# VHH binders against Protein DOG1-like 4 (DOGL4), part 120

Target 1, 232 residues: Protein DOG1-like 4 (DOGL4), of Arabidopsis thaliana (Mouse-ear cress) (q84jc2)
Amino acid sequence: MSKMRNLVEEKFLEFYESWVIQLELYLHQLLIAHNNNTMSETELRHLISKLTTHHKAYYTAKWAAIREDVLAFFGSVWLNPLENACSWLTGWKPSMVFRMVDRLRKSRVVLVEAQVKKLEELRVKTKFDEQKIEREMERYQVAMADRKMVELARLGCHVGGESVMVVEAAVRGLSMGLEKMVKAADCVRLKTLKGILDILTPPQCVEFLAAAATFQVQLRRWGNRRHYVTHS
Short names: E, the ipSAE of ESMFold2; O, the ipSAE of OpenDDE; V2, 0.75 times the mean of E and O plus 0.25 times the DockQ between their complexes.

## First folded at step 12 (VHH)

Design zc18 (from zb5 with S104P; framework vhh_8fcz_2)
Fold by ESMFold2-Fast, scan of step 12:
Order: C-alpha cells, then structure tokens, then sequence
Structure zc18 (fold): chain B 232 residues (1-232), chain A 122 residues (1-122)
C-alpha cells in the first residue's frame, strides 16, 4: 500500500517540505503586515518581492525535477491525498485565484473601477489559457490510444527484450510532451499571479497573498490531520 | 517520549561567538525538519533558523543571515547553531524545536527543548 520513492521523489519531497515551512513563515509576516498597518510601502513591496521570489524558486525546482521524472508530479508522494485531489495539471488551477481576489471587495481594502476592469480582462485571458491547456491534455490522451502505441503495447506484452526497449522509447517521447504541457500550465500560473500583483496596490497584494498562502497551508494541515487520525 | 536538550549558551560581549547544541531523542531524528527559535526578554517567540531532514536546505531569519550557521549530524542526532558577530539584540533564551504542521505557530512546532540562555552584554 506504501508507494516506493525514486531519487527524484526523495529529493523533491525534502525540497517541498522545506519550501512549505518557509511559506508558513512568509504567511506569518503577511498576517502581521495586514493586521498592524505600521509598515511603509517600501517594506510591503519588499515582503511581496520575497513571496514572488519564493514562488519562482518552487517552479525552478519543479521544472528541474519534471525533466527527470514528470510522472512523479501526477499523484505526488510529497502531497497528501487532499492536496492531490485539489490539483489541476500538477498544481493550482489558475482561475481559482480570482475567487480570492473577489474577497478584496468585502474587506477593508476596496478595489477601484479601473482595477476591477483589468482584473476581469485578466480573468477572461486566464480562462482562455486554461481551456487551451485542457485541449492539449485531450490531445495527449488521444495519442495514448493511437494505433502505433496500441501495437507497441501489445508487442511489449508478448515479446521481451527488443520490444520492451522500443515501448520505453515511445513512453519517453510521450513523457516529453507531458513535461511541455505541465510547463505551459505553470507559465499560466506565474503569468496570472504576476498580472494580479501588477494590478493591485501593495496593501491589496499583501491581503491577496495572505489569502492564497492561508489556503495552501491549511489545505496541507487538514489533509495531514485526516491521515494521522486514519492511520493512528 | 520526545526530548530535546539545548546547551552552549552563556554571557558574551558584542561581536563574540557561541556554538549552541541540541541533543535529540525519542523520535526518528533524520525524518524531521529542525529549527532554532528564540524568546527575547518580555517578547514573544521568534524563529531563527531551520534545516531540512538531511541538511541539504537551510534557512535563516533576516536578522541573523550571514552571522549564524545551522548544522545537523543525523548519526549523532544533533543540531548546532554557530553564532558569530553577536549583537545585544540576540539576547534571548534559545530553543531547539521539531517541525510539525499540527501546531498553531507559523512555522509549526511539535516539541521544544528546555532552552539555553544567551546574553550579549558588555
């Protein structure tokens, strides 16, 4: 029942654990900044920059890891089952963050009309980019069922040695396509995040980033608590 | 029973150095992210530094970056904090802490040691 870990999974598990713990620290700083209203614009921009750098560091590490083993990111061993259940193409669904932005209208920080218009334009573009990637995933699934792949799978089942090597080469080719698709999804995530932060004021950015980090941290904690209760 | 025992604190002049040690027992030490946290007189607990389970990743609070170094020895079940260029603001009780996501603290701590006092004064 236990999953085996390869070297890529072991290395990324240690990285991800450390990355989330550092995110908890940044969340603490964001909550202090939001509640105490004592920080200058320069201090807020510095904190926002630290969060942006932290997210970029995640994608740098992820892209290095998927180059080695992209399938490790589908049903990841460093994520609990709840985190895995909430994943869309190995990460958060880009349009989800606009739901967090909508909360800003109900808080002490009010969006002006020009910001609302830009956020709606970005939302439409993000949804378009999501649909484009979903079509790529459909094409990938169709490629798994093409005649040549089906024939190679059949031969691999009945003949050892040479046919197994040919099937492995075909699977590697499909893995490269999947890697490209995952990177495309991650680019939409980063572009969406940057777009939102460029539209929002520093106090609004802090509130948005605090909401996003809170969701990510709490989702992990809720999932881990269920696991401990179930397997205690 | 989880136990963390800190040592190495003392009185030191500004600009001085100290090496803190934390001896861990009662759990699989090599499976946990470990932290150093401190509590200055009359203030809350503040995170100082952290180290990943194998030692491959280390992180530092901005206030100690470049002055402190966190190290671990999994065979000996030890965490160390090498402190240099000490400042009066570093005066605090220093605690070794095991990471957990079950704690309300950010970052989360499961168990803290008894602490070791560091006083930086001329």
Amino acid sequence: as target 1 above (232 residues)
Amino acid sequence: QVQLVESGGGLVQPGGSLRLSCAASGFTFSSYYMNWVRQPPGKGLEWVSGISRSGSYTYYADSVEGRFTIIRDNDKKMVYLQMTSLKTEDTAVYYCARYTDSSPTLPGFDSEGQGTQVTVSS
Scores: ipSAE 0.676, ipTM 0.851, lowest interface PAE 0.9, mean pLDDT 86

Design zc19 (from zb5 with S102E S104G; framework vhh_8fcz_2)
Fold by ESMFold2-Fast, scan of step 12:
Structure zc19 (fold): chain B 232 residues (1-232), chain A 122 residues (1-122)
Amino acid sequence: as target 1 above (232 residues)
Amino acid sequence: QVQLVESGGGLVQPGGSLRLSCAASGFTFSSYYMNWVRQPPGKGLEWVSGISRSGSYTYYADSVEGRFTIIRDNDKKMVYLQMTSLKTEDTAVYYCARYTDESGTLPGFDSEGQGTQVTVSS
């Protein structure tokens, strides 16, 4: 059990480190594109496509890993404490991304009112989908508390090998339920990202993706520096 | 005291091949993502390729995709860049760079080497 979890954690740690480093490189390209008005629409669409493919690769790897060990994604070893503190169901909170979208209204590439309306409609739908998942998680947490109390009582009574098997069955049930919820949350993330990119023009997509990548990269660097200072 | 020593550069004709080597010392090589970056004459640094700690994941710049291959040997503490179908646009000083988020740059590279000169010309 422990050996299997360690293997999943080690493999995803290497994957995630590589994925974030590649995101930094894409961020550099996005910043160059944003500052250079000579790039064609075809070149901008190609860059946007590279970023969407990169994000899809993350979810492909994540879903393979959670099938093996979903608990590794709660308090992940590949995330620093600051990144873990900012996580909502193992990733970014979908509705929070609209705070980055709001900055586009003040940018060089101003949103038209039709886009603002579509983005607000998407925001409302995203929050609705997010709330559905939060209600499911609340129900799960209540059920978890009941199960934990029962299993702790059984362990206290020391019924031999039967107690071990019952605990293992409960843990399997926990993992399967969490996997379903994490995948549901990730589907909301992907739908939100696709929805935003479908509404925005290519220059606006570049600005949005640059803002999102900047926040993700800087959050990681701030958390890592805080850790280094504490241990140094 | 991170040390990265690049070698293998030279003069080659367009369409030719060349293999660059990077010898690493002063750090736990197998714990770091490694990169090749280049600087063409009179231009800024351009990222070329990167490789994960064990070599399981590799990434390439669009300009070199399908022509270059990055490889690492953790036992020898070496990174290699196999270059094929070389173009005049590949002319640059090539540097091996360790990824670090402590550098204060974006992307985070550090390199102590002088690089190796690659000249693609007839």
Scores: ipSAE 0.669, ipTM 0.856, lowest interface PAE 1.1, mean pLDDT 85

Design zc2 (from zb5 with T100E; framework vhh_8fcz_2)
Fold by ESMFold2-Fast, scan of step 12:
Structure zc2 (fold): chain B 232 residues (1-232), chain A 122 residues (1-122)
Amino acid sequence: as target 1 above (232 residues)
Amino acid sequence: QVQLVESGGGLVQPGGSLRLSCAASGFTFSSYYMNWVRQPPGKGLEWVSGISRSGSYTYYADSVEGRFTIIRDNDKKMVYLQMTSLKTEDTAVYYCARYEDSSSTLPGFDSEGQGTQVTVSS
């Protein structure tokens, strides 16, 4: 259903633009909090909670959209080419986020040895979950190729309207398999984010979230207006 | 020329209601995310609320959540802020602001209006 796909893309484009603008506003609040040592732990925890809720809202909207058209998330129209080039299974690669954690070593409030140990354990678990998904995707791609080859061979010998039904079944199978893998990848993303925030102190959480949001917002800006306009 | 004109401000009692309006011209209004921001006496600018291109998605600052409603009418090129349960802390000059991705500053606001004064007092 092409009309449903067009609607899904239009709706998620508007959602994503709004979601990123709100992320930019939260980034502004995070930068103020980071530079203002007068904020209470309760106030910092509230801000951190707002950011985690915001990220959860993204996945809620995404999972609703992929239910209708998962293929829209492979080469998304709401992402510029630079953002698309940086995607792993329709989003950020979980293990790579630990590179942003590394910048906390430059903080005045240094990570204690116990935190470093817990972060390394989380990194290893995240990498394991990531590799498990990659193996499942490889298996899916091989099985999908075999299935399509068999179906195409059958279509070559088919003399009735059943060929349309066979093609539709194959496409539906592809979409359902991709939806499952995308959701699995997103669960690893959410688990990794929660794990990092559970290990860090509130000031460290603010610094981490500010770093992550800064990169995301700037990457989008570079790929959208400033980068393309500068070349003109 | 981009122009934003706010109106609807005034003196209102605590617990009262007020509706602010913003008339936009000089740009394709239906293509932009729109915001309300405010400046209380002696303080800096504070973001209040935002609304997506078609009005499908809205966001609010914690201080106004549940009390304010942002609405837009793309045919009339208008943004509204419906304010209820007003508090003395809501006293401020209210500005309508267009979001721009190419802005040099955070947040990415481009073009603010002249503002409309809201005073919550007896």
Scores: ipSAE 0.649, ipTM 0.851, lowest interface PAE 1.3, mean pLDDT 84

Design zc20 (from zb5 with S102K S104G; framework vhh_8fcz_2)
Fold by ESMFold2-Fast, scan of step 12:
Parts: C-alpha cells; sequence; structure tokens
Structure zc20 (fold): chain B 232 residues (1-232), chain A 122 residues (1-122)
C-alpha cells in the first residue's frame, strides 16, 4: 500500500508539474490575445477550447489518481504549503471565481444585463451546490467519530488476523467516501467553469481564463518562494 | 555552472529531417522539465516542445505537432528534437532551455544554450 501510494504521488507530481508548465504557456497566449484586439472569434474560440481541454485533462488524471489513493490529495506533495492552505476539498472553491468575475467587471469588462442575470443565477446555484458538499463533509467527519468507527479503531489496536482485515475494510470504506466527495466537488468546479464560459463572450472568456490562470500560476510561485527561503 | 550545448542543425530541403541534440551539464538534469524554443529570422522566440523530468509527458506547439518528437536520455543528460516533414517556416535558430518558475517569462526559462541554426531551403 505504501509503495502504491508513493508511486501514485510520484506519478501525479510529474504530471502536475508538466500540467502547470503547459498552463503557463496557455496563459502567455491568453495575455497576447487579451492585448490584441485584432484576433478573430475563431482564433479566440480555439484558444478557449485548448484551455477547457487542458482543465479536463487535469480532472481525468486526478480522478484516476484518487481511485488509487484519495488521501494523497488531502496532503498533496505536488502542492506547496500556500497552495494547500488555499484548497477547498482538494481544489479551488467554486464560489471564489465569482469574486474574480466581479473584479473583471469593475475594470474594463462590460457585461450586458442578460449576462449579469445569468451570472447571478449561476452564483446562487454554485453556492447551493458548494454548501451541500460542505454539509456532506461535516456528516462524514461526524461519522468518523461515531461509536462504530471508534469500536473499529479500538479493534485495530489488537494487531493481527481478522481484526487487521476488518480495520482495512473500514479504511477502504472511508477512502471511498472521500473519493465520492472529491468527485462531487470537482463536478461543481467543472459545471461552474462551463457555466461562466457559456455566459461570457469569447473576448470576455479570454479575460476570465487569463485572470484564473494568472492567479493559479502566481499562487504557486509565491508559495514556492516562501518554501525556498524557509527550507533552503 | 549550468551549461546547455545544442547541435545537429544544418541546411535541409523541404520535407527533409534533422535531429537536434542538447547536452546538459552543471545541474541535476533528471529533476528539470526541458524545452526546445526557436527564433525565426526577424521574429521573437517561439516555444516548440517540452518534456517532463522522466519523459512521461510531452507537449508540442500546434505548428509542429505530428512532425516533431521530443525525447530525453537522463543517463546521458541529453534532450533531443527529432524533426520530420520540415517546412520553410521551420527555419530558425533552435535553443534548448531549462524550465524555472522564478522567471517573468511564460513558460519560465533560466538557462538557454547558444543555439543551432536550422535552414530549410526551397
Amino acid sequence: as target 1 above (232 residues)
Amino acid sequence: QVQLVESGGGLVQPGGSLRLSCAASGFTFSSYYMNWVRQPPGKGLEWVSGISRSGSYTYYADSVEGRFTIIRDNDKKMVYLQMTSLKTEDTAVYYCARYTDKSGTLPGFDSEGQGTQVTVSS
């Protein structure tokens, strides 16, 4: 198990490093598109599609990895401490992206009334879905401390035979519960991202994706600088 | 001291092939994502391809996808770019570059070699 967990972590570490570096390249292209008002709608849609595909590739890899070891995502070795501190159920908090949309709206992005209405409807639904998952996580944590789980933990202290097998089955059950919640949170993330991109025009999508990618890249770089200063 | 030395460039006809090599020294090569970038005459730098630490993940610019292949040999501290179906648009100085997250560029590079010239004649 320990070897399998280490292998999953090492594989996802290399994947994630590569994925972030490719995100930096796409961010560069988004920043060029943002500053260039001569790009066609077809060119902008192509770039937006590349970013959407890139994010989907992340979730494909993540869901394969959590199937093997979901706990790796709660103490991720491929994330620095700042990235881990800013995580909500192994990723970005869906409702926080609306703060980014609000910031863009207050700068140079002019939204029509129909878009504002759809964004507010999406915000309400996203917050509802997010709170539902938070309640499920609370129930999961309470269930961890119930009499049955406490009894199973006590049984595990007896070290041997059938007690070891029973404890291992319980741990598998706990991991499956976490996997379900992580996937539910990721589904809210993907629905929120798709919803925003469906509401915004292609130039507005470029501005949104550039802001999101900038935040993700800079958060990683800020956290890495702190780690190098502290541990080097 | 970090050093990257490119070789393998030359004059080729359209439709031809070349293999570029980059010899790395002065750092733990197997710990770094490596890139090929190019600069066509009179234009800025263009990212071409990248390869992860072990070689498990590769990425390509749209302009070269399906025609170029990036590989690495960590034991030899080498990264290669196999170029096929070369076009006149591929004429450029090709540089090997080590990734860093400390640079202001996207993606970040902290070390580039002196480059190797590729000229695709008509």
Scores: ipSAE 0.720, ipTM 0.881, lowest interface PAE 0.9, mean pLDDT 86

Design zc21 (from zb5 with S102Y S104G; framework vhh_8fcz_2; at its last look DockQ between E and O 0.51; V2 from the best seeds 0.00; counts 0 for: pae E 2.7 > 2)
Fold by OpenDDE, look of step 13:
Structure zc21 (fold): chain B 232 residues (1-232), chain A 122 residues (1-122)
Amino acid sequence: as target 1 above (232 residues)
Amino acid sequence: QVQLVESGGGLVQPGGSLRLSCAASGFTFSSYYMNWVRQPPGKGLEWVSGISRSGSYTYYADSVEGRFTIIRDNDKKMVYLQMTSLKTEDTAVYYCARYTDYSGTLPGFDSEGQGTQVTVSS
């Protein structure tokens, strides 16, 4: 039996499935580009642009969806348990990608000192921003017993005594705060990704993006196999 | 048993049009992302187009964007590829493939069909 899903969940589920499959196709291209080293800089930049555009499309869709139901993203029915376990505020943790960058340094990729320095600066900044969001989240979670939550709780105790509209208003209030935090987190993700891509050369970008895409795709595959998850 | 049967191929002149069809059976069709792939002479498999379960989302390779249209009919368990403005470089055997994450390979699609030959020549 599958979990009951609302319209936002169903739509985004289909979107995400298609999106990640397309990512897998791009990954294949990235791997070819990386392994052959025969592509021109122009071709590499084009491929990078395709990936960045693809990621932008994800966030465009996500932000449209969270306006309707941000809570859907805290359940993320389109993800398997493993993917969910690795999620930070409805997505990948920004600081995680620096581990992928570190992998580049251990591979055939040679980063110049200037790049290393810039990456470290970006890492520090990203971590700072990430922590700031976490603090805000903590504050929000602690402050959840506010007027709206109290009202919601009260309504739960008095069946039939309060209007559905009051409940909806309370939920909306709560959702607004969450939406703000999710958007903030997404901004950090996007800034981090952009920052990394701005520091790396096109060949290095391809390798990085391949690593990132591989991780995402494999995480999904592994999780699906382990938990026999179907998103149909 | 999963079956994908392609049809609709043929010989056409540059600038011409063809509509490929794929009949699916042996699996829950509406649960799968479907694809068209092609194999040009002497080359490997190339992804052409994909379509989500409901058909709401479609993707195309750069080489065919704006010229090809992928459509599916879940009731009939059919996938179609409308090809227009065909070019000589579109010459290939075209296969219908369902996405699977069990193949162990990237990209993860399964092609069980014999394919249909498309030849674009003046």
Scores: ipSAE 0.788, ipTM 0.914, lowest interface PAE 0.6, mean pLDDT 90
Fold by ESMFold2, look of step 13:
Structure zc21 (fold): chain B 232 residues (1-232), chain A 122 residues (1-122)
Amino acid sequence: as target 1 above (232 residues)
Amino acid sequence: QVQLVESGGGLVQPGGSLRLSCAASGFTFSSYYMNWVRQPPGKGLEWVSGISRSGSYTYYADSVEGRFTIIRDNDKKMVYLQMTSLKTEDTAVYYCARYTDYSGTLPGFDSEGQGTQVTVSS
């Protein structure tokens, strides 16, 4: 059975495929920069800027697409099932990025006490912002469940256009609420990324960005080619 | 049988222009992200530019951004690279390639063609 895709899904699929290919190219540059400690600070800052611009471009495209069809981002056709299974509100969970920072601290990245303190403050703020979003989502879900029960009772009493209007209003309300939640989560993601990059030195930023891009690229590759591991 | 045939290279002075062409056959051209990669003398392959399946999204290496333009024509199965403001550092053999997920050394580029030589010298 062929899969039906709307225009939003088809356009974002093409965008996302090209976006990930470009992320792979930036990952290659990050790995070279990590392995070659003779790069100037100016060169490192330029590469870091390219990565942050690339991530911002992703959210710009995503927010335009979400305005048209937020539901496309829940179980996305441009992601494999493993990638979809790892999503929290259509993306990586903001607080989880600190696990990556923690792993780097233990083996590769040397942080001074001032950086450690700032990172812990950011971690706490990020978790607080996540919890706010989760509370908002719970309130929204409860409100939608209550509204849905009322609308179902009304549908039992009506036939035709009035019932269609009520259902359409409920769908619009659900979509608006989901769009709000997704954008809030994306804002936390961007603030967390910026906060980490502001605390880390340029060489440390390169290590962090390389780890993050590696995770994303490998999750995609692993999910697409599960038997390939014996050939790597 | 996948075939990619590059053409349009040549000798040019710094500041000059060239347009490279790539004729594709043996696969569903419109289903692939397409690229230009280059190999400078005595060096490894370097990615230059990429273009999405419909042509809606284009990307460029830092060294060529603002100077090169990639375009495609899916009806004719062609990819082009319009090169302007050429520098001696652009001297290389240029290959077109389709993206595949095959190696991890570079993002999986499949460059089957012979390439086309671009030489920029004063």
Scores: ipSAE 0.449, ipTM 0.772, lowest interface PAE 2.7, mean pLDDT 83
Fold by ESMFold2-Fast, scan of step 12:
Structure zc21 (fold): chain B 232 residues (1-232), chain A 122 residues (1-122)
Amino acid sequence: as target 1 above (232 residues)
Amino acid sequence: QVQLVESGGGLVQPGGSLRLSCAASGFTFSSYYMNWVRQPPGKGLEWVSGISRSGSYTYYADSVEGRFTIIRDNDKKMVYLQMTSLKTEDTAVYYCARYTDYSGTLPGFDSEGQGTQVTVSS
């Protein structure tokens, strides 16, 4: 079990590192496209398609990995402590991407009234779906404190057996519940991303994707470059 | 001392093939994502391909996808670029580059070699 967990973590760590490096390369292309207003609509749509395919590849790999070990995604070894502190149900908080959208409303390419209305409707829907998932997670956490789980935890302490708590048979149901919730949260993320891209024009999509990728890359870089005094 | 030594370039006809090699030393090769980047005459650096630390994941620039293959051998501390169906647009000095960090609008690649010249002409 521990070997299976370590293997999933090791494989996804390597995948995620390479996925982020490719995101940095796409960010570079997005910034060039944004600063050079001579690209055709076809060229912009191709770049946007590459980014959406890249994000879909992430969820394909993630869903395969959580089927094997969903717990690897809670306190992930491939994320630094700052990234983990900013995570909501193993990823970005869907409503937070509207911060990037708000910046578009003040950019060189102005949103028309019809787009503003559709984005506000999407924002409300996204927040509603997000809160529904949060209520499901709260119910799950309460269920963790039921009599059966409390008794298993007590027995684990008695026999010095954290292995009792991590035995697959004891946690199988808990892992299945978490997998379902993580997939539900990821569906909200994908629907939110698709919804925004469907509303925006290709130049606006490039600006949005550049802002989102910049934030993700900056957060990772900031956390990795953290300086502190440690007494070990 | 970190060193990357590229080789295998040369003059080749359009549609031809070449295999570039990069020998790494002075760092823990198996811990780094490795890249091939190129510089066409009179132009800036262009990223070509990348490979994860164990070789499990590879990425390619649109211009070379389906024609080039990046491979690594961690025991030999080598990274390779197998180039097929070469085009005149592939003419450039090819550099092996270790990924270090993101540096703003440019990827954080550390290219320390002299490069290897690839010339595709009829």
Scores: ipSAE 0.735, ipTM 0.880, lowest interface PAE 0.9, mean pLDDT 84
ESMFold2 (binder alone), look of step 13: mean pLDDT 82; pTM 0.827

Design zc22 (from zb5 with T105D; framework vhh_8fcz_2; at its last look DockQ between E and O 0.63; V2 from the best seeds 0.00; counts 0 for: pae E 2.1 > 2)
Fold by OpenDDE, look of step 13:
Parts: C-alpha cells; sequence; structure tokens
Structure zc22 (fold): chain B 232 residues (1-232), chain A 122 residues (1-122)
C-alpha cells in the first residue's frame, strides 16, 4: 500500500521534482562550461550565480514547507530510500561536500596552498557545527519523554474531546524543536556551500557544482532503479 | 503511443506575439513535467520552458524570461507557450517535450512531434 501523503508532502513532492529537473538542466550547462573552457569569467560567474540562486530557492521553499509541517521532511516522500538513507537532518550532510572537493584535487583541479588552508579551516568549522547540532538533536531526542510527549503517548490509547487539544499542543512542541534543528542544519549547509564557493575560483566552482549536482542526480537515479520508486 | 502535436507557429515581426499549443496523448499527461524546447537554424536543441505536473511551478530560460509564459491544461491535455516581445533570435522550430529520465547526466526529453516553426523577421 502506498503511503498517504498530506498536502505539504504533495506540494513539496511536485516542487522537488521540478527543482531536480532544473538542476539537471543546470548540470548540463555546468558540464559544457567545464569541458569546453571557452566561457569567460563573467559567464562562469553568471552560471555560478544561477546555481546558487537555484539552491536558495530550494531552501526558501523548504522553510516555507517546514513551517507548515516539519514532520513531512522526516521521511521525505519525494526521496527514494537511498536518498533518504544518505540524508542528515532532512538534507545532505555538510561535511560530505569536502569529500567532493578532495576528489576534485585528485583530478585536474589544482588548489593553491592558501585555498587548501582555507578549506581545511572551513572543514573543521563545519564539522564542529555538525557536531553541535548532533548533540542538540541527541539532547532533544532524549528529552522527548517529557510530560507533553508522555501525555501524548497516554492519550494515544483513547483520544477524544478535550484531549485533542493536549495532543495538538504536544505535537506542536515537538515540531517546533525539530524545525529549529532543521533550520540550524540548513544554515550550516548554506554556510558551508558559500564558504567553499568563496574559496574556489570560478572554474573550480563550476567543477565543484557539477560534481555536487551529478552526485545528487545520480543518487536519485540509482535509488529509483534499485527500489522502483515512482513519484507520480 | 506517445504523441505530442505542436501548433501555432508562424511568421511575425519583432515585438510581436504568438501562442503555441501542444496536444498530448498516449500517456498520463498530468503525471509528467512538460517542456518547450526549440531548435534555431544551424544550432542544437535549446530548452525554453518547463512546467510542473499541476502547473504550480514554472521555469524559463534566461533568454525568454519575462517574455514567455508556459501554461498547461490537464483536463484538455494541452500545453501552451505564450510568446511576447518576440526577437529575431527566437526564430526556431519549437517542440513540446515531456521530461524523461535519460539515465545520463543530462535531462531527457521525449518529443514525438514535428514541431512548429516560429519565424521572427522584419
Amino acid sequence: as target 1 above (232 residues)
Amino acid sequence: QVQLVESGGGLVQPGGSLRLSCAASGFTFSSYYMNWVRQPPGKGLEWVSGISRSGSYTYYADSVEGRFTIIRDNDKKMVYLQMTSLKTEDTAVYYCARYTDSSSDLPGFDSEGQGTQVTVSS
């Protein structure tokens, strides 16, 4: 049986599908730019800006959606199981992108010493921020057995009448905490991405963004094939 | 059999307007992201515009942003492209295409139609 989807899930599913398709279009442009080396710096910067704008649009949509139902993003129906398995707090793990940068270094990308140092500093900072969020998440999860959640669990056996208000309050409390954590994680993602792009040259940015987009698109494709997931 | 039939093309002067139509059949129309692509003379295919399943989300190439509008009617299984402020560089054969996963790094489009010629000339 297919999981029932709420309105937030349905809307975001459609959004995400569209967003990913556009990402593929941008990926095509990135690959052209990367392979031809004929684009001017201005053109490359424009392309980079397009991608950054596209990513910002995702988070704008996400944050609007999580205000309505953050729980929808924990078990994102718009993702396949593989994508979900690779998710950290409803998105990509920030520290993961440094592995992509490392792969670039093993390719034809040459980073100067100053860039390497800055990237390392950013890596350390990103890792610290991730850990901080993870600690908060752990604390939150442990604290789940508070009065409200216990009451929710208790009422779950026989909910009726005025008990609905208590249940709603408990769910709101839970959701607020999760929303805070998701936003915090997203901030780290955005900061990390910005940090990397600020360190890299325009050609390097294009290559990095191409790699990232490729990974995202391929992960989706692999997961869909493996699990025969349809989002229609 | 998937069919996409484009119409509405023609000759117009710069600054003019055209409305292209695409009639879809042979598949569950409302389940697909739909696109307009174009092929200018002597050039490859260029993505022009896309529209989500319900029509809630639309995207445009930079070259047509603010001038073109994509709309769909799922009941009629139609996709439209309203073109305004047409330029000579908009001259191309326009195709309606549904998105398909090409299993490549590039987006795949399924276009079964013959396209419709749009010529912008003074």
Scores: ipSAE 0.814, ipTM 0.923, lowest interface PAE 0.6, mean pLDDT 90
Fold by ESMFold2-Fast, scan of step 12:
Structure zc22 (fold): chain B 232 residues (1-232), chain A 122 residues (1-122)
Amino acid sequence: as target 1 above (232 residues)
Amino acid sequence: QVQLVESGGGLVQPGGSLRLSCAASGFTFSSYYMNWVRQPPGKGLEWVSGISRSGSYTYYADSVEGRFTIIRDNDKKMVYLQMTSLKTEDTAVYYCARYTDSSSDLPGFDSEGQGTQVTVSS
């Protein structure tokens, strides 16, 4: 339903704007914690838990929204063009976070050999899961060239015509498959994040989360700055 | 010209309640995420609470969660902070602040008012 689609986009736009602003607040706390050697392990674990809960809240809201309109997440109105250009199946590419992990190897917080081995094992597993999803994406793209979809494209669109209803039904059918694929990709993202945090010590977790949040916040700000400067 | 005017501060006893108000002008109020920030005597700014453009989403600092409530009225261009179970540690100048992503600060604020003093003391 067209009205439900508009409501999903409006609701998620406001949610996402608020979620990113809260991420900026957590990033500030992570940067202070990283530069402060007086915080206890309990205090660091509490901060890490807040970030983990914040990311889970995003996926809870996202999964509710994609149930209503998964297509809203492809070329999202709440993301600027730079953020949209960097998206892999409606979010960050799971293997990309290991580039943030590589930053830890150059920091004051040293990774021990056992951690390096576990992170490499997790990287390989994440890349394997990522490639499985990419094959699923290819299957959905090929399905768009299916005889039925080609026939629907030939019908064209007419105001109040029978062809409009048939096209909507076909798109809805494909949307169910996209929803399952997006949710599978998000599960790989959450599993990868949890895996990294389980391997790292609390100070290393703070540094990793700060690097990841910095990238996300700066990508958004950089894209928004280019837009606003151009329109000034 | 963007203006934010805070009011409602005063002297209250521990356990008391107080309601702060922020009157906004000079911008499209309903398009902006709004915040309350405080500065205790001799200390830096501390973020207290934030509210989304329509009021559907609210966030609170751990120190005030469950005791403070942020509310907005877009027709009146007002933000409110309902404060209950006040503690001596809540003593500060309270500022209303408009969010921006153009600042290097995290979070960014491009406008704040002159503030309203809250003193919690027996």
Scores: ipSAE 0.750, ipTM 0.899, lowest interface PAE 0.9, mean pLDDT 86
Fold by ESMFold2, look of step 13:
Structure zc22 (fold): chain B 232 residues (1-232), chain A 122 residues (1-122)
Amino acid sequence: as target 1 above (232 residues)
Amino acid sequence: QVQLVESGGGLVQPGGSLRLSCAASGFTFSSYYMNWVRQPPGKGLEWVSGISRSGSYTYYADSVEGRFTIIRDNDKKMVYLQMTSLKTEDTAVYYCARYTDSSSDLPGFDSEGQGTQVTVSS
């Protein structure tokens, strides 16, 4: 069954598909850099900068879109069901990215003790910021339990003028609160990413970015292939 | 059957311009992210540029950004590559390709055409 798609959803669907394709191209470059010791530090820093810029472009587009319709980012049409099932407040959960850091420590990558200490401090700070957001989100969970009914109220499905105006004001207030929460979560995501990249050396950053991009690309490909093969 | 027919290549001097064309048939053209890839002499395939389904989002390899422009016309099922400030390192066979996400390889490009030769020399 097709879903109703508003303009925000249609525009972001096309943007996100293009953004992930470009991420795949950067992943190819990261894998070459990971498997080849001929790249200079300058070349590695350039590649890392391109990935950072690519991630900033995602949030620039996202923040423009959530100003128009933050609810589109809860159960997004541009994500397959597996990707949506893995979302925490419209994106990856900041503390979970440290699973990739832990994998780096168990792989061929060797972290010195100063790096390990700084990463643990960042992990604790990230978890603290996450927990603060989770407490705030609990106040909004009842409002998101029936997203479809909230969406219909926003579109003006009503039986009376004053009743609709009160519901629309409540929906608008919830949307503003959700927008603030989503931006706060995104700021934790960006701060965590930047913190990790600042602590790691350029070769280690390439390994981390390759692991993160691989996870995101494989989650999308595997989820899409499952849907293609096993549709009921 | 998917068909992609590239044209518009030729011999040009450094600093010159060319416009490549790609005619698509055998698939729903407007449903695909489209690309230009190239193969320089004695080298493997190199991604050049990509364009989203509607044309709203475009992407370029570092080596061509600011010099090349990718354009599409969904009504005519055409992809174009406007090339300016051409350099000798742009010498290659240029192919258009559609992106698919069904491949186990990364990135997942499909190229079906013969390509069009671009030669930049004095």
Scores: ipSAE 0.511, ipTM 0.797, lowest interface PAE 2.1, mean pLDDT 82
ESMFold2 (binder alone), look of step 13: mean pLDDT 81; pTM 0.815

